# VH-VL binders against TSET complex member tstD (tstD): the designs that were tried, part 9

Target 1, 154 residues: TSET complex member tstD (tstD), of Dictyostelium discoideum (Social amoeba) (c0hlf1)
Amino acid sequence: MINSLLITNNNGNIVFSKYYSNINDEKQSEYEKLLYQFTKDEWVNSKNEKHLVTEFSGYITVFTNVGDLMLFLCGSEEMDELALSDVFFPIIESLKDICKKKGVTEQNFIEQIPKFILYLDEIIQRGHLDQVQLESIQNYSSLKHDQPIKKDNV

## First folded at step 21 (VH-VL; from n3 with light chain N31D S53R)

Design a1
Fold by OpenDDE, look of step 21:
Structure a1 (fold): chain C 154 residues (1-154), chain A 123 residues (1-123), chain B 107 residues (1-107)
Amino acid sequence: as target 1 above (154 residues)
Amino acid sequence: EVQLVESGGGLVKPGGSLRLSCAASGFTFSYAWMSWVRQAPGKGLEWVGRIRSKTDGGTTDYAAPVQGRFTISRDDSKNTLYLQMNSLKTEDTAVYYCTTARYYTRPYYFDHWGQGTLVTVSS
Amino acid sequence: DVQMTQSPSSLSASVGDRVTITCRASQSIYDYLSWYQQRPGKAPNLLIYYASRLQSGVPSRFSGSGSGTDFTLTISTLQPEDFATYYCQQSYSTPRTFGQGTKVEIK
């Protein structure tokens, strides 16, 4: 089961977070800060969009950089690297898709977070992988929501 | 444009009940965590409680002073947040604000506020 | 619960002045700190989030700093519209808690 998705900027500040387990806010706050600190040295040396894997706080964590963002996907012990990668791929593709016009930057992503949330909801359902194909994600998200996502809704 | 409009405030006697509503527009309401914050006359801000999005479990959290008396709910089909207040006390007198954080599933801050609605509990 | 303490409770200043407001948390909250401005008779507005991030649309004369337990809101050059009450708020833990507020009054 997927535990969480965290997206930070280059300084480790949270830009986006989603949890699929019932953890209290304090624990989430600690987890967010400690996870970045734990992986910080690897970010400095490996910002080449490679997928890195580590174990942190009992979770298998796959993490990578996309543009100027850091992405962390954490799963429970029953999930292996391959399983996490299967989930991580459509998330990354979605991020790239929503930012395709201006590129993946913190600023551009923030403007597109409402759309990202819709895509993410199609990818992960109750902590489990659902949609994988970007086209399917796009189609289902558009069908479920009648209200257009405005770019100026910032 | 994001808009939050509270309604339902008024005068009520101690022990009475009141239901507040917050009409939301300008963002995808169903994915937003929503909160209530209140402010007693001439006093500071006090967090009342929150409700998570359905995708995040739809669960609620409350401040200790209102626990067991207040209930937060939402109707995503109507883009409306509710605060059911039972067993009201004089110390519940306040302007009640509806708030949201649009860019996070977890609300780290309150980026939009309604104009507030006044609730007065008095004999 | 995390307690937030602001200082001062009130201050008098003139247009053009540099104003600083401090907020202290009862325990470390890292950078999970926001600042709000509330003008008389109005709802609060978000100024700063994550201790130092300026909210979109907020004038650059506002800035935030600090981490852990001690935080500061600074108004570099006070403007007439800045006379208001300011609140800090922690988002580290539940329940969410606010400082008691700092009223910035005209001198």
Scores: ipSAE 0.843, ipTM 0.924, lowest interface PAE 0.5, mean pLDDT 92
Fold by OpenDDE, last read:
Structure a1 (fold): chain C 154 residues (1-154), chain A 123 residues (1-123), chain B 107 residues (1-107)
Amino acid sequence: as target 1 above (154 residues)
Amino acid sequence: EVQLVESGGGLVKPGGSLRLSCAASGFTFSYAWMSWVRQAPGKGLEWVGRIRSKTDGGTTDYAAPVQGRFTISRDDSKNTLYLQMNSLKTEDTAVYYCTTARYYTRPYYFDHWGQGTLVTVSS
Amino acid sequence: DVQMTQSPSSLSASVGDRVTITCRASQSIYDYLSWYQQRPGKAPNLLIYYASRLQSGVPSRFSGSGSGTDFTLTISTLQPEDFATYYCQQSYSTPRTFGQGTKVEIK
């Protein structure tokens, strides 16, 4: 099962976080700071979308850079590097797709976070990989969430 | 443009109940964590509670002073946040603000606020 | 709970002045600190997040610094619209907590 997805900028600051486990805010805060410190020496100069793997806090962690962002995907012990890579692929493709006009930067990603969340919800459901193909992700996201708001609610 | 509009405030007696609403627009509401923050007259800001998105479990957290008396809920089909206030006390008198966070997941900060609605609890 | 303490509670300043407000946390909160501005009769507005990041649309005369337990909000050149109450807020843990506020008044 997937435990979390974290996205940081080049300075290691959190830009996006998604947790699939039930942990409190304090634990999340500590986890984020410790993860940054633990992996900093490995990814600070990694600029070619190289996939790195480590074990952190008892979880397998795969991380890579995309543009000026770093992505961290953490899974439980039953997951291996290959399993996490299968999940990483549609996430990276989705990130590139939503930022295709201006490129993958912190600023551009922030503007597209609402769309990214919809895509992510199709990719990972209840901590498990669901949709893999970008076209399917796009289609299902549209069907589920592109509903007009009733006029009476405005 | 993100908009949050609170309603439902008014005068109520101690022990009474009141339900506040917050109409949201300009963002994907169903995936956003929402919070209530209140401000007593002439006082500072006080966090009341929050509700997570359905995809994040839809769970709620409350400040100790309102725990067991207040309930936060949401209707994603209406893009509306609610605050059910029961067993109201005079110290609950405040302007109540609806808030949301920038990154739509963990609420690190409150980047958008409504204009607030006044709740007055008095005999 | 993490307690947030601001200093001073109030200050008087003139247009053009440099203004500094401090916020102290009861324990380390790293950079999980935000600053808000509240003008009279208005809702709060986010100024700074992650201790030093300027919110979009906020003038560059505002800056934030600090980490751990001690934080500072600085207004380099006070403008007429800056007379307001400012609040710090920690997002390190739940419950979320605010400082008591600092009122910046016209001298």
Scores: ipSAE 0.845, ipTM 0.922, lowest interface PAE 0.5, mean pLDDT 92
Fold by OpenDDE, fold request of step 23:
Structure a1 (fold): chain C 154 residues (1-154), chain A 123 residues (1-123), chain B 107 residues (1-107)
Amino acid sequence: as target 1 above (154 residues)
Amino acid sequence: EVQLVESGGGLVKPGGSLRLSCAASGFTFSYAWMSWVRQAPGKGLEWVGRIRSKTDGGTTDYAAPVQGRFTISRDDSKNTLYLQMNSLKTEDTAVYYCTTARYYTRPYYFDHWGQGTLVTVSS
Amino acid sequence: DVQMTQSPSSLSASVGDRVTITCRASQSIYDYLSWYQQRPGKAPNLLIYYASRLQSGVPSRFSGSGSGTDFTLTISTLQPEDFATYYCQQSYSTPRTFGQGTKVEIK
């Protein structure tokens, strides 16, 4: 099971966070900051979208660099690097897709986060990998976004 | 353009009940965490509570002063946030704002606010 | 709960002035700090998030700094529309808490 996805800028500041486990805000805040401190010296090795793996806070964490962003995917202890990478690939493809016009920069990503959330919801559902193919992610996300308001739905 | 429009405010007696609504538009409401923040006349801002998106469990958190009396809910099909206020007290008198954070699933900040609706609890 | 304390509670300034407002947290909140502006009779508007990130559409004369327990909002050159009340808010823990506000008044 996927526990969290974190996206930071090159300075380690959180740009995006998604948790699939039920932990309180304080614990999340601490986790985010400690993760940066723990991994910051290894980030240089994640260039060219190389997947690095580490164990942090009892969970397996795969992380990589895409453009100006660092991505961290944290899974349960039963997950291995391969399993996490399988989830990471569609996430990275989605990130590149939503930023295809301007490139994967912090600023551009921020502008596209609403769309990213839709994509992510198709990729990971309740902590489990669902959609893998970008076209499917795009299609299903589009359907959700275009759903009309059901005013008469009580 | 993101819009949040509160309604349902008014005058109510202590011990009474009131239900506020917040109509949202201009963003994908169903994925947004929503919050209520209130402001007593001439006072500062006070967080009331929040509700997570369905994808994030749809759970709620409340400030201690309103815990057990207020209930936050949402109807994603109507893009509407609600605040059910029971057992109202005079100290609940405030402008109530609907707020959201669009760029994060975890609400680190409130990037959009409604115009607010006034709730007056008085004998 | 994390308590947020702003300083000063109010200040008088003139157009063109440099204005500095401080916010202190009762414990470290790292950079989980936002600043809001509330003009008289209006709803609050987000200015700064994550201590130093400027919200889209906010003039560059606004800036935020700080980490841990001490934070600062700076208006480099005060404009007429900047006379308002400013609030800091922590998002480190629940419940979310605001500073008591700083009213920037015209001198």
Scores: ipSAE 0.840, ipTM 0.923, lowest interface PAE 0.5, mean pLDDT 92
Fold by OpenDDE, fold request of step 23:
Structure a1 (fold): chain C 154 residues (1-154), chain A 123 residues (1-123), chain B 107 residues (1-107)
Amino acid sequence: as target 1 above (154 residues)
Amino acid sequence: EVQLVESGGGLVKPGGSLRLSCAASGFTFSYAWMSWVRQAPGKGLEWVGRIRSKTDGGTTDYAAPVQGRFTISRDDSKNTLYLQMNSLKTEDTAVYYCTTARYYTRPYYFDHWGQGTLVTVSS
Amino acid sequence: DVQMTQSPSSLSASVGDRVTITCRASQSIYDYLSWYQQRPGKAPNLLIYYASRLQSGVPSRFSGSGSGTDFTLTISTLQPEDFATYYCQQSYSTPRTFGQGTKVEIK
């Protein structure tokens, strides 16, 4: 089971967070900061989008660097490294896709977060994103800031 | 441009009820966590509560002083946030602000605020 | 709950002055700290988030520093429009809590 997806900038500040377990804010805050401290020295080795794996606070964690962002996918012990990586890959590809025009930067990503959530929800629900689903999301009408996104269209 | 517009404030007697609304625009409302913050006349800011996005469970959290009396809800189809206030007390008198952090799912800070709406509880 | 204590509660300053406001948390909140400015009769405006990140559109004369329990907001050169009340706020835990505020008045 997926526990969380965290996306940070190079300073370790949370840019995006998604938790799939019921933990309080204090525990989330502690987890986020401790995870950063635990992995910060390995970030240099995550260049070129290399997937790194570690165990932290009882969670298997796969993490990588894309542009100026760091991505962390955390799973329970029920998931092995391979299973996490299989889920992590389409998430990374989704991030690249939504930022393909302007590049993967904190600023560009933030502007595309609503679209990212569409990808993420689909990936987590199914464990993957097939070509048809990807095309459907890509062809989805331009997200207007004032419009609620209909999940049923994905 | 992000806009938050509160409405529904007014004068009520102790024990009365009032419902506030916050109309949101300029961002994807359905993915945003929304919060209420209030400010008594001449006093500081006080967090009232929050509601998560539907994708994050749509659950709510409240400050202790309003727990059991206030209810936060949302209608994503209308881009509207609500605050139902029951069993109002004189100490609930305040300007109530709708607020959000549009770029983050979890509200680590409040980057956008409405103009506020005044609620006066008096006999 | 995490308690936030600002210092001072009020101060008098002149245009051009350097102003420093401090905020102390009852426990470590790392960098989950934001600063807000509120002008009379207006809603608060975000100045700083994550202790030191300047919000877009905020003048560079504003800066934030600190981590853990002690934080500082600095206005390098006070301008006429800076006379207002400032609040710190922690986002480490729920409930969210604010400092009591610091009123910056004209000398």
Scores: ipSAE 0.872, ipTM 0.940, lowest interface PAE 0.5, mean pLDDT 91

Design a1
Fold by ESMFold2, look of step 21:
Structure a1 (fold): chain C 154 residues (1-154), chain A 123 residues (1-123), chain B 107 residues (1-107)
Amino acid sequence: as target 1 above (154 residues)
Amino acid sequence: EVQLVESGGGLVKPGGSLRLSCAASGFTFSYAWMSWVRQAPGKGLEWVGRIRSKTDGGTTDYAAPVQGRFTISRDDSKNTLYLQMNSLKTEDTAVYYCTTARYYTRPYYFDHWGQGTLVTVSS
Amino acid sequence: DVQMTQSPSSLSASVGDRVTITCRASQSIYDYLSWYQQRPGKAPNLLIYYASRLQSGVPSRFSGSGSGTDFTLTISTLQPEDFATYYCQQSYSTPRTFGQGTKVEIK
């Protein structure tokens, strides 16, 4: 179960946020800024094909940078790093796919957020993980950006 | 190219009701969180409330002065935001703006505003 | 609720002047602060978000600074079109709240 996805720029400004738990805005705001402060010094260790892990507020969070964006995926109780990684990788690939022609930048991502939401909803489905690892990552990358597509698999 | 157009304002007696609409275009309305902000004549801006996108639960939050009297709703098939205003008071007299942020997340700021529609509550 | 207090409530300045408007929050709001310009008879327009980021299309003479509780909007070289009322607004918590406004009059 996923608690939240955050995408920030390199100053910790929120570019996209999705909360699957029902915490209020004040708690969300505190979480966003404290998480960035706790993790910002780890940027030099992060790579697109690697992610870092921290425990924050009693939950495991995986994070990495892609282009000039930083992504954070926070799991619910009993969610571990391996389970989070299985969700995180398809999310990262979706981000790369929607931005590939212009590169992964804050400006390019903002233009494509509606398409990103379509991909994200397929991956997470309201905080449930029905689609993780059932489909190839390549199949996610082949989806058209301007409308949802349903595909059969092998 | 984001456009927000409010309508439905007018003169209403205290205790009356009025329904405001906000027609939206130029963005994916169904994914957006939408908000209402009002401004009494000669006064400052006051947040009225918001409605989340359906994908984020579709729930609402209201400022205390309007809680229980105003209802925010949306019709995603028509790209339209609504404000149902009941039990109106003279202090509800204001220009009402609909507003959003194009980033499709909880609003951290409001980068698009409609022109506003005037509601006058007087006898 | 977070209260936002602006200072001054109004000011009068000449073209070319540096104008500074302050906004104070009743508690820390980190950088969840935006500034709006409202010209007479018009809807507000976003100038600054996240305390210091300039909105696209806004002239570079506008700048914002601060974090926590104390914030500043600066117009480095006031122009005739800057006649307006300016509002700060916090997005740290619900309800969203605005400062009371600062009216800037050009001599």
Scores: ipSAE 0.824, ipTM 0.914, lowest interface PAE 0.7, mean pLDDT 86
Fold by OpenDDE, last read:
Structure a1 (fold): chain C 154 residues (1-154), chain A 123 residues (1-123), chain B 107 residues (1-107)
Amino acid sequence: as target 1 above (154 residues)
Amino acid sequence: EVQLVESGGGLVKPGGSLRLSCAASGFTFSYAWMSWVRQAPGKGLEWVGRIRSKTDGGTTDYAAPVQGRFTISRDDSKNTLYLQMNSLKTEDTAVYYCTTARYYTRPYYFDHWGQGTLVTVSS
Amino acid sequence: DVQMTQSPSSLSASVGDRVTITCRASQSIYDYLSWYQQRPGKAPNLLIYYASRLQSGVPSRFSGSGSGTDFTLTISTLQPEDFATYYCQQSYSTPRTFGQGTKVEIK
């Protein structure tokens, strides 16, 4: 099961967070900051969307750069690197797709967060991988939600 | 543009009830975590509570002073946030603000505020 | 709960002055701190988030610094529209808590 997805800027500020377990804010805050500090030396020097893997707080965490953003995917104890990578791929593709017009930047992503949430809901259902193909994600997202996707103010 | 408009404030006696509404527009309301913050006359800001998006469980958290008396709810089909206030006390007198954050998940900060609506609890 | 304490509670300053407001948390909150400005009769406006990030549309004369327990809001050159009350707020834990406010008055 997926535990959490975090997206940060290059300063480690949370731009987007999704938790699939019920933890309080304090624990989330600690996790976010400690994860950033723990992995900073690795991802600061990494480019080209290289997938990095580490064990953090007893769980495998996969993280990578996309544009000027960092993505962190944390699994439960039963998940391994390969399983996380399978989930990470459609998330990255979705991020690129929603930002395809202007590129993957913090500013552009923020404007597209509602759409990202919609895609993410198709990728991960109740903490488990569901849709993996971008076309399927797009199609199901379109059918599932009739409410218009609005751009966020930046 | 993001707009939050509170309504429903007024004068009520101690022990009474009042329901506030916040009409939201200019963003995808259904994915946003929403919060209430109040300010007593001439005093500082006080967090009242929050409600998560449906996709994040739709659960609520409250400040201790209002726990058990206030209820936050939402109608995503109407882009409206509510604050049901029961068993009102004089110390509940305040301007009540509806707030949200541009990050549609956990509200790390409040980047948008309504104009507020005044609730006066007095005998 | 995390308690936030601002200093001073009020100050008098003139246009052009450098103004510094301090906020202290009862425990470490890393950089989960925001600053708000509230003009009389108006709703608060976000100035700074994550301790030092300037909100879009906010003048560059505003800046935030600090981490852990001690934070500072600085107005490099006070303008007439800056006379207001300022609040810090932690988002590290629930409940969210604010400082008691700092009123910046005209000298």
Scores: ipSAE 0.881, ipTM 0.936, lowest interface PAE 0.5, mean pLDDT 93

